# VHH binders against q9ulm0r997to1333: the designs that were tried, part 45

Target 1, 337 residues: q9ulm0r997to1333
Amino acid sequence: FSIPVHFTNGTYHVVGFDGSSTVDEFLQRLNQEIGMRKPSHSGFALFTDDPSGRDLEHCLQGSVKICDAISKWEQAMKELHPGKSEGGTRVVKLMYKNRLYFRSQVKGETDRERLLLASQTSREIVAGRFPINKELALEMAALMAQVEYGDLEKPALPGPGGTSPAKAQHLLQQVLDRFHPRRYRHGAPAEQLRHLADMLTTKWATLQGCSPPECIRIYLTVARKWPFFGAKLFAAQPAQLSSKENALVWIAVNEDGVSILDHNTMQVHITYPYSSVTTFGGCRDDFMLVIRSIPDKSSGKSHIEKLIFRMAAPKIAEATFIMASYMNHCTTTVNPP
Short names: E, the ipSAE of ESMFold2; O, the ipSAE of OpenDDE; V2, 0.75 times the mean of E and O plus 0.25 times the DockQ between their complexes.

## First folded at step 14 (VHH; framework vhh_4orz_3)

Design y8 (at its last look DockQ between E and O 0.15; V2 from the best seeds 0.00; counts 0 for: pae O 5.3 > 2, placed apart)
Fold by ESMFold2, look of step 14:
Structure y8 (fold): chain B 337 residues (1-337), chain A 119 residues (1-119)
Amino acid sequence: as target 1 above (337 residues)
Amino acid sequence: EVQLVESGGGLVQAGGSLRLFCAASGFDFSRYAMAWLRQAPGKRREWVALIYYHGSTDYKDSVKDRFTISRDNAKNTVSLQMNSLKPEDTAIYFCAKGWYSTSRFFDSWGQGTQVTVSS
């Protein structure tokens, strides 16, 4: 058997397996073939798409057999369309991307890991889950354009060796669509989009001769200046507000704990280290986080704070599983005296 | 260990044709993208033609319709048919292995084969 494993840059690698292959064994083969470190070093994991076609991903556990995961997906697809013949139109899509990010694991990163991390970060920038100002957004889009398409080709005189102005503009708009934040272009008139493409041209031209690995290293150097690089962000509404517009926050889950960020500025309001988190989980569409403060020295009394956030139940499950994964890793890496 | 050996280069008159070959070993050839790169005197190395693991191809605009890349997974070979050659095609041509099945990035190449096109 063989199956494509997709990456966030729209490419894939075909990996072989048999009926006894576990996810762990499958990933060992994949990582050897594409030049990546083990998941324990890279933080990457294997996901399936949702059989319903919803925008949900399901992380596969390492001990699960690949064939069993595929069969489970196919059965779920069959149950969604009762009476349809087995083996319907759609097949399972495997995605390989970062799930847990550890700052200490930057040592020893391969160029392949950097490519895929940069690609995943680029998707977060486009989607608005990464803070970036308009100037930097163009610089970052230009770096990805250089990686994907190479040196910018200048418009030339009409002729077989030249690029037409219309074709050049179409490519520039494709680059913006793929690599530039969607929010900066939403509802923009055509003249503004042309001006944006002209500015992109200026930034991209400065990258002539820059190799893909160098562009990717620059990309990550810039992106990693944000303290929450690698964090998973979830939009949520705190329960104690009277207006939804004012209440939206980001819940950021990373190696250090759970942080609450301003939705517009993405500045941190507060960070709760995992050592302060006594209980967390979901109840319907409410995510609960229970925090215990450091005991007051004079009284010995700790304060308990219960935080409730509204968010979609599938996102609560995702956040909960990622938090648990980080907490388990933190426990196993702490050496008692 | 990855080994890529190019052959088939030589001197040819403008308007002529030449066919390059690449023998590949040391990896599972059928699962990887392959490419031809070239380096002209005083220029940096550039890609010329790309073939994905499933046989789809892509070409640099300046050689499109003149060059054809192909692969033979049974023999682990890549070929580049070059027609209507121009003096500007003069370069050392390298066979390159992609990072993975549909990669546009390359991590290994051979010593190259010289192609010289006289006017």
Scores: ipSAE 0.593, ipTM 0.853, lowest interface PAE 1.6, mean pLDDT 88
Fold by OpenDDE, look of step 14:
Structure y8 (fold): chain B 337 residues (1-337), chain A 119 residues (1-119)
Amino acid sequence: as target 1 above (337 residues)
Amino acid sequence: EVQLVESGGGLVQAGGSLRLFCAASGFDFSRYAMAWLRQAPGKRREWVALIYYHGSTDYKDSVKDRFTISRDNAKNTVSLQMNSLKPEDTAIYFCAKGWYSTSRFFDSWGQGTQVTVSS
């Protein structure tokens, strides 16, 4: 058997497997074929799309057989679409993405790993899950444009081989759509979009001659200045906030712990190291964190805080598993066998 | 496995011409951008010419109007016509496969062919 694995940059690689192949074995093979580091270093994992078509991804566990995962997905599809003949046009999509990010592993990154990280980050930027101002957004978009399209073509003098102005403009719009935050473009009048395209042109032109690896280097250098680079963000509503019923926050999960960020500015409100987390996971329909405060020096008694967040059920599961993974990783690194 | 085999290199006098060829196998050739890279002694590898899957081309400024990249999807080949060669063009030339249809990132290349331009 073989199945395509899709990457964050829009490419794919076909990987072979048999009926006994586990996700770990499958990933090992994939990594060997494409020159990626082991998952323990890279933090990359295999995901499936959601059978319902929702914008959800499901991380595959290492011990699970690939065939079983596919079968499960297909069964779910059948259940969702009763009566539609086996010939449904939709097949499971496997995705290769970064799941866990480790700062200590940055020095060993391959060029491919960097590219995929940058592409994944770009998607986060576009989706509004990365703090970025308008100026930086353009710069980041230009870098990605240079990586994908190369040097910006100078408006060809009206000669037989020149890219028509219309084509050039179309390209610029495509770049903005692909690499520029949607929130900054949403509802913008045509004139503003044109101006944005012009600014993009200016930024992109400055990158003339810049190689893709160099652009990626720059891109990641800039992106990594954000302390929560590589973190997974989950939109959540604190249940205890009596005053503003619609207050949203980001729950950021990374190797350091769990942080609460402002939803709009993504500024850090508070960080909870894993050492302070006593309990975490789903509680009924909510996400619950139980935090142990630093013991009072006078009483020696630690204060326990219970935090409850409203989150989508799949996201609760995802957050829980990611937290568990980081905690396990920390334990293993501290007590190497 | 992706295989790229370059040919056509050699010694040529300044002002002369060479045509490089690359035979590609092991992937769906028509879906990928192809490029020619070169590496001069003591210098980093650099891209010289690029052709996208749809046939659009791009060139390094230093080779613009002198070099022409072309592809034949039926034969899985990419060519580089090099005219008005200069000593500065001396390098090992590599045929490279793009990551995807319009990518300027290259994930595979051949062993290369030596091009030497004498003054």
Scores: ipSAE 0.019, ipTM 0.355, lowest interface PAE 5.3, mean pLDDT 90
ESMFold2 (binder alone), look of step 14: mean pLDDT 86; pTM 0.881

## First folded at step 15 (VHH; framework vhh_4orz_3)

Design z1 (at its last look DockQ between E and O 0.01; V2 from the best seeds 0.00; counts 0 for: pae E 15.8 > 2, placed apart)
Fold by ESMFold2, look of step 15:
Structure z1 (fold): chain B 337 residues (1-337), chain A 119 residues (1-119)
Amino acid sequence: as target 1 above (337 residues)
Amino acid sequence: EVQLVESGGGLVQAGGSLRLFCAASGFDFSRYAMAWLRQAPGKRREWVALIYYEGSTDYKDSVKDRFTISRDNAKNTVSLQMNSLKPEDTAIYFCAKGWYSTTRFFDSWGQGTQVTVSS
């Protein structure tokens, strides 16, 4: 058997397996073939899409058999769409992307890991889950354009042997759509979009001769200036006992703990290290995080703060599993050898 | 951008009264809980009084019945009436902006105003 594994840059790699192959064994073969370290170092994991077609991904555990995961997906699809017998049946999509980010593992990154981390970060920038100002956003888009398309080609007269000004402009708009934040272009008049393309051209031209690996290293150097690089961000609504206003925050989960960020500015309100988290979990659409402070001298009991957020149950499950994964990793790295 | 400017501090005799004011700007004041915090020399900053955006209040036990927090959404001000002052109330007092609905998360505060109670 064989199945394509997709990556965030739109490429894929076909991997062979048999009926007894576990996800771990499957990924060992994939990683050998594409030049990546094992998941415990890279932090990458294998995901399926949601059978219903929702924008939701499901992490596959390493001990699960690939055939069983595919069969469960197919059965769930059958139960959701029982009348689709004529054709056009959707097949499972496997995605391999970063799930956990470890600062101690940066020095050992392979070129493939850097490429895929940068492509994943680029998707977050486009989607607005990464703080970036207008000036820097164009520089980052130009780096990805250099990686994807190489040196910027000079326009020429329409016809054989040249890139017309109209085709060049269309390509520049395609680059902006792929690599530049949507929020900066949404509803923009054509004049502003052309101005952005002209500024992109200026920055892209300065990258002439820069190799893809060098562009990716620059990209990651810039992106890693943000302290929450590699964090998983979840939109959530703090509990509001007397307000109906839609107040959103970002819950950022990373190696250090759980942070609450302003939804608009992405500035940190507060960071809770895992050592202060006593319990966490969900009930329906309520995510609860319980924080313990220092013990009170007079009672010997710690002060407990309970934080409650509204978020979709599947996102709560994802956040909970990622937090548990980081907490487990921190425990094993602190234990004596 | 968020600005919180405290005033009204000073030196008072034990048993006296003092009223602190906080002028707020740079955010939608009427949507946030506001608080007074204080920091005595060598101690951690602690909350003293809290007023929710709908007007309900909470107080630290040691100041309950002596201090009154109030807000004026039309003028974007918070005040703290402090009565029956004790030397233990000596501290720098800070006006703080709450984070949405939780009282345990203050994301901004001013430079503070000194309150000194002699006795």
Scores: ipSAE 0.000, ipTM 0.166, lowest interface PAE 15.8, mean pLDDT 84
Fold by OpenDDE, look of step 15:
Structure z1 (fold): chain B 337 residues (1-337), chain A 119 residues (1-119)
Amino acid sequence: as target 1 above (337 residues)
Amino acid sequence: EVQLVESGGGLVQAGGSLRLFCAASGFDFSRYAMAWLRQAPGKRREWVALIYYEGSTDYKDSVKDRFTISRDNAKNTVSLQMNSLKPEDTAIYFCAKGWYSTTRFFDSWGQGTQVTVSS
């Protein structure tokens, strides 16, 4: 058997497997074929789309057989779409994405790994899950444009081989759609979008001659300036906040712990290292964190704080699993066999 | 506020040399890439030389081996030694601040200094 695995840059790779192949074995093969590091270093994992068609992804566990995962997906698909012919033709989509990010493992990244990380980051930027101002957004978009399309073609002098201005404009709009934050473009008048395209042209033109690896290097260098690069962000509403302060927050999960970020500015409110986290996971329909504070020197009593957040159930599960993965990773690295 | 002041431009004969200087202020100079840009009449502004925060350099192919960019972090200055000048090098030269330590994007530049190379 073989199945395409889709990458964050829009490309895919077909990987072979048999009836006994586990996700770990499948990933090992994939990584070997495409020149990726092992998951313990790269943090990349295999995901499926959701059978319901919702914008959800499901991380596959390493011990599970690929065939079983596919079968389960197909069964779910049938159950969710009884009798609809259109549901019967949908095939499971496997996706290869970064799940865990380790700063200590940056050294040794392959070119492909960098490319995929950059592409994934670009998606986060577009979705508004990355703090970025308008100017930097354009620069980042230009870098990705250079990677994907190469040098910006000079408007052909009215000669037989010149790209029509219309085509050029269309390309610019496509680049903006693919690589520029949606929030900055939403509701913008046509004139503003044109202006944005012009600015993109200017930025993109400066990258003439830059190779894709170089562009990606620059891209990641810039992106990594954000302390929460590689973190997974979950939108959450604190349950204890008075009705007046229904302020959404981001829960950021990374190798250092759990951080609460302002929803709009993504500024850090507080960080809880994993050492302070005593309990975490779903509590009824909410996400719960139990934090142990550092004992007051004067009283010797540790204060336990219970934090409750309203989150979507699938996100609660995802956050819980990611946290657990990071905690387990930290424990294994400290106690080398 | 970021300030960049260029100096050292002038008229020179083909084959001659000039040294441009840029004084920078208003930012942590040592953390940013610096560049020299130029704009010839009727042409777009283009980068000609880059120096990153760690001191590595990059050049436009047309100026490679002729131009040398350097920086002094203690003085917050960037210089461009231009040798073997050609009429095609005639332009306004701008000192530019990079957006980050390693970038080809620039967020600020000075008023520029005119370089004219006479055939």
Scores: ipSAE 0.019, ipTM 0.372, lowest interface PAE 5.4, mean pLDDT 89
ESMFold2 (binder alone), look of step 15: mean pLDDT 86; pTM 0.873

Design z2 (at its last look DockQ between E and O 0.90; V2 from the best seeds 0.00; counts 0 for: pae E 2.7 > 2)
Fold by ESMFold2, look of step 15:
Structure z2 (fold): chain B 337 residues (1-337), chain A 119 residues (1-119)
Amino acid sequence: as target 1 above (337 residues)
Amino acid sequence: EVQLVESGGGLVQAGGSLRLFCAASGFDFSRYAMAWLRQAPGKRREWVALIYYEGRTDYKDSVKDRFTISRDNAKNTVSLQMNSLKPEDTAIYFCAKGWYSTSRFFDSWGQGTQVTVSS
């Protein structure tokens, strides 16, 4: 058997396996073939898409057999579409991307890991789950354009030997759609969009001759200035309701713990290290986090906080699983701040 | 361990044709993208033509419709048919192995074969 494993930049690698292959064995072969470190170093994991086509991904555990995961997906697809013609065409999509980010493992990154991590970060920037100002957003889009398309080619003679002005504008629009934050272009008048394309051209032109690895290193250097680079962010609403407040926050899960960020600015309000998290989990659409503070010197007793957030149940499950994974990693190793 | 051996280069008049060949060994050829890169004097190495593991191709705009890349997975070979050659095509041409099945990035290439197009 063989199956494509997709990456966030739209590329894939075909990996061979047999009926007894576990996810761990499959990933060992994948990583050897594409030049990546094992998951305990890279933090990458294998996911399937959701059979319903919803925007959900399901992390595969290392001991699971690949064939069993495929069969489970296929059965779920059949159950979701009873009575559909037996000639259905959609097949399971395997995605390999970063799930856990470890600062101590940055030094050993391969070029392949850096490319995929930058690609994944670019998708978060486009989607608005990564804070970036308008000026820097264009610089980041230009870097990805240089990686994907190479040097910006100047318009040449209209005709067979060159790039027409219309074709050049199509490419610039494609770059903005792929690599530039959607929120900065939503509702913008055509003149503003042309101005963005002109500024993109200026930024991209300065990158002439920069290799893909160099562009990716610059990209990650800029992106990593945000303290929550690599964190997984979940929109959540604190359970108590005030009519005065639109109370959305981001719950950011990373190797340090669970942080609450301002939804608009993404500035950290507070970070709860895993050592202070006594219980966590969900019931329906309510996510609970119970925090034990450092013992007070005068009393010797810890203060207990109970935080309740409203989140969609699948997001609670994802957050809980990632938190548990980081806690397991901290138990077996110490990750200094 | 990865070995890529180019051949078929030479001197040709503008408007002429040339076919380059690459013999590959030391890796599972059929599962990787392959490419032809070139390096003109004083210039950086650049890709020219790319063929993915399943046979889909991409070309640099300046060679589109003049160059054709193909692969033979049974023989572990890649070829580049170059037609309507121009002096701008003068370069050392390298056969390159992609990072993975659909990669546009390369980690191995051969010694290269010189192509010179006279005006």
Scores: ipSAE 0.446, ipTM 0.791, lowest interface PAE 2.7, mean pLDDT 88
Fold by OpenDDE, look of step 15:
Structure z2 (fold): chain B 337 residues (1-337), chain A 119 residues (1-119)
Amino acid sequence: as target 1 above (337 residues)
Amino acid sequence: EVQLVESGGGLVQAGGSLRLFCAASGFDFSRYAMAWLRQAPGKRREWVALIYYEGRTDYKDSVKDRFTISRDNAKNTVSLQMNSLKPEDTAIYFCAKGWYSTSRFFDSWGQGTQVTVSS
């Protein structure tokens, strides 16, 4: 059997498997074939789409058989879409994405890994889960454009080989749609979008001759300046509504711990290292963190703080699982066999 | 070890045709994208044609409708038919292996074959 594994840049690789192939074995094969490092280094994992069609992804566990995962998905699909012919033709989508990001493992990244990381970051930027101003957003979009499409072709002089202005404009719009933050474009009048396209043209033109690897290098260098690069962000509402108007925050989960970020600016409010986290996970319908504060020097008493956030149930599960993974990773690194 | 061996280059007059061949070995040929790259003197290497594992093709605009890339998975070969050649097509042409099935990036290429188009 073979199945396409989809990447964050819209491409895919077809990977073979048999009835006994586990996710770990499958990933090992994939990584070997496409030149990726081991998951323990790269942090990449295999995901499925949700059979309901919701914008959810499910991380596959390493010990599970690929065939079983596919079968389970198909069964769920049938159950969720009884009698709909269209539901019967949908096939499970396997996705290869970065799940855990390790700063210490940056050295040794492969070109493939860099490309996929950049692509994934680009998706986060477009979705508004990355702090970026308008100027930088254009620069980042231009870099991705250079990677995906190459040199911006000069508008076709009336000669036989030139790209029609209409085609060029269409391409620019596609680039903006793919690589530019939606929040900056949403509701914008046509004139503003045209202006944005013009600015993109200018930025993209400056990258003439820049190779894809070089563009990706630049892209990641810029992106990694954000301290929460590689972190997973979860939108959450604190249960204890502080008097502050904005009830939403980002919960950022990375190798260092759990951070609370302002929802709009993505400025960090507070970081909780994993050493301070005593309990975490779902509590009823909410996400709960129990934090132990540093003992007061005067009293020697540690204060325990309970934080409760309203989050979607699937996101609670995801956050919990990612946190657990990071904690386990840290423990293993400290006690190498 | 990945091996790519190009052949078919030579001297041709403007407007002429040439067909390049590449023999591939050392990997599962049928699962990877393949491409032809070229490098003119003093210029950077550039892709001119690519063919994905399923047979879909893409071309550089400057060679579109003049060049045709094809593959034979049974023989592990990729070919480039070049028609209506121009002096600007003069370059060393390389057969290249894609990173994966639908990759536009390449990790291996051969020694190349010289194509010279005279005015």
Scores: ipSAE 0.791, ipTM 0.916, lowest interface PAE 0.5, mean pLDDT 92
ESMFold2 (binder alone), look of step 15: mean pLDDT 86; pTM 0.881

Design z3 (at its last look DockQ between E and O 0.87; V2 from the best seeds 0.00; counts 0 for: pae E 2.9 > 2)
Fold by ESMFold2, look of step 15:
Structure z3 (fold): chain B 337 residues (1-337), chain A 119 residues (1-119)
Amino acid sequence: as target 1 above (337 residues)
Amino acid sequence: EVQLVESGGGLVQAGGSLRLFCAASGFDFSRYAMAWLRQAPGKRREWVALIYYEGKTDYKDSVKDRFTISRDNAKNTVSLQMNSLKPEDTAIYFCAKGWYSTSRFFDSWGQGTQVTVSS
């Protein structure tokens, strides 16, 4: 058997397996073949898409057999679409991307890992889950354009080997669609979009001759200035806050703990280290965190806070598993078997 | 260890043809994209033809319709048929292994084979 494993830049690698292969064994082969470090260093994991087509991905646990995971996906697909031909057109999509980000592991990154981290970050920038100003957003889009397409081709008059101005403008708009934040172009009139494309041309031209590894290193150097680079962000509504104006926050999960970010500015309101989290989990659409503060020296009692957030249940499950994974990784790293 | 050995280069008159060959070993050839790169004196190395693991091809515009890349997964070989050669095609040609099945980035190449096109 073989199956494509997709990456966030729209490419894939075909990996062979048999009926006994676990996800861990499958990933060992994948990593060996594409030059990636093992998951305990890279933090990458294997995901399936959701059979319903929802914007959800399901992390595969290492001990599960890959054939069983595929079969479960196929069973779920059939149950969701009864009466449709069994020879339907959609098949499971495997995605390989970063799940856990470890700052201590940056020194050992391979060029392959840097490419995929940058590609994944670019998707977050486009989706609005990464704070970036308008000026920097164009520079970052130009870097990804240089990586994906190479040196910018200048528009030329019709003739041998020339690129038409209409073709060049179409490509520039495709680059913006792929690598530039959607929110900065939402509702913009056509002349503003053309102006953005012209500015992109200027930025991209300065990158002539810059190699993909160099562009990626620049990209990550800029992106990593944000303290929550690599964090997973979950939109949530605090249930216990009596606020009329802005109910949404971001819950950011990273190796340090759980942070509450302002939804608009993405500035940190508060960070809860994992050492202060006594319990966490979900009930229906409510995500709960129970936080223990440092005991008051006068009374010796800890202050206990119960924080409740409204979130979709699948996102609660994802956040819970990522938090548990970070907590488990810390204990495993300190006391390896 | 990855090994890529190019052959078939030489001196040819403008308008002529050459076929380059690449023998690959040390990796699971059938699962990787393969490419031909070239480097002219004083210029950066550039890709000219690419073939994905299942046979889909892509070409630099300047060689499109003149060059044909192909692969034989049973023999672990890649070839480049070069027709209607021009003096600007003069370069050292390298057979390259992609990072993965559909990669447009390359991590290994051979020592190269010289192609010289005279006017």
Scores: ipSAE 0.436, ipTM 0.788, lowest interface PAE 2.9, mean pLDDT 87
Fold by OpenDDE, look of step 15:
Structure z3 (fold): chain B 337 residues (1-337), chain A 119 residues (1-119)
Amino acid sequence: as target 1 above (337 residues)
Amino acid sequence: EVQLVESGGGLVQAGGSLRLFCAASGFDFSRYAMAWLRQAPGKRREWVALIYYEGKTDYKDSVKDRFTISRDNAKNTVSLQMNSLKPEDTAIYFCAKGWYSTSRFFDSWGQGTQVTVSS
């Protein structure tokens, strides 16, 4: 059997498997074939789309057989879409994405890993889960454009080999749609979008001759300036809203711990290292964190704080699993076998 | 070990045609994208044609409608038919292996074959 594994840049690789192949074995094969590091270094994992069609992804566990995962998905699909012809033709989509990000592993990144990380970051930027101003957004979009399309072609003088102005404009719009934050374009009049396209042209033109690896290097260098690069962000509403707190926050989960970010600016309010986290996970319909504060020097008593956030159930599960994964990773690195 | 061996280069007059061949070994040929790259003197190496594992093709604009890339998975070969050659097409042409099935990036290429187009 073979199945395409989809990457964050819209491309894919076809990977073979048999009835006994586990996710770990499958990933090992994939990584070998495309030149990726092992998951413990790269943090990449295999995901499926949701059979309901919701914008959810499901991380596959390493010990599970690929065939079983596919079968389970197909069964769910049938159950959710009884009698619909369209439901019968949809097939599971396997996706290869970064799940855990380790700063200590950056030095050993492969070109493939860099490309996929950049692509994934680009998706986060477009979705508004990355702090970026308008100027930088254009620069980042231009870099990705250079990677994906190469040098910006000069509008063809009325000669046999030139790109029509219409085609050029269409390409620019496609680039904006793919690589520019939606929030900056949403509701924008056509004139503003044209202006944005012009600015993109200017930025993209400056990258003439820049190779994809160079562009990706620049891209990641810029992106990594954000302290929460590689973190997973979850939109959450604190259960106890003070008059001074925004109704929404980002919960950022990374190798350092759990951070609460302002929803609009993504500035950090507070960081809780994993050492301070005593309990975490779903509590009823909410996400709960129990934090132990540093003992007061005067009283020697530690204060326990219970934080409750309203989140979607699938996101609670995801956050919980990611946190657990990071905690386990830290334990393993301290006590190497 | 990945091996790519190009052949078919030579001297041709402007407007002429040439067909390049590449023999591939050392990997599962049928699962990877293949490409032809070229490097002119003093210039950077550039891709000119690529063919994905399923047979979909893409071309540099400057060679579009003049060049045709094809592959034979049974023989592990990729070819480039070059028609209406121009002096600006003069370069060393390399057969290249893609990173994966639909990759536009390449990790291996051969020694190349010289193509010279005279005015």
Scores: ipSAE 0.740, ipTM 0.895, lowest interface PAE 0.6, mean pLDDT 92
ESMFold2 (binder alone), look of step 15: mean pLDDT 86; pTM 0.875

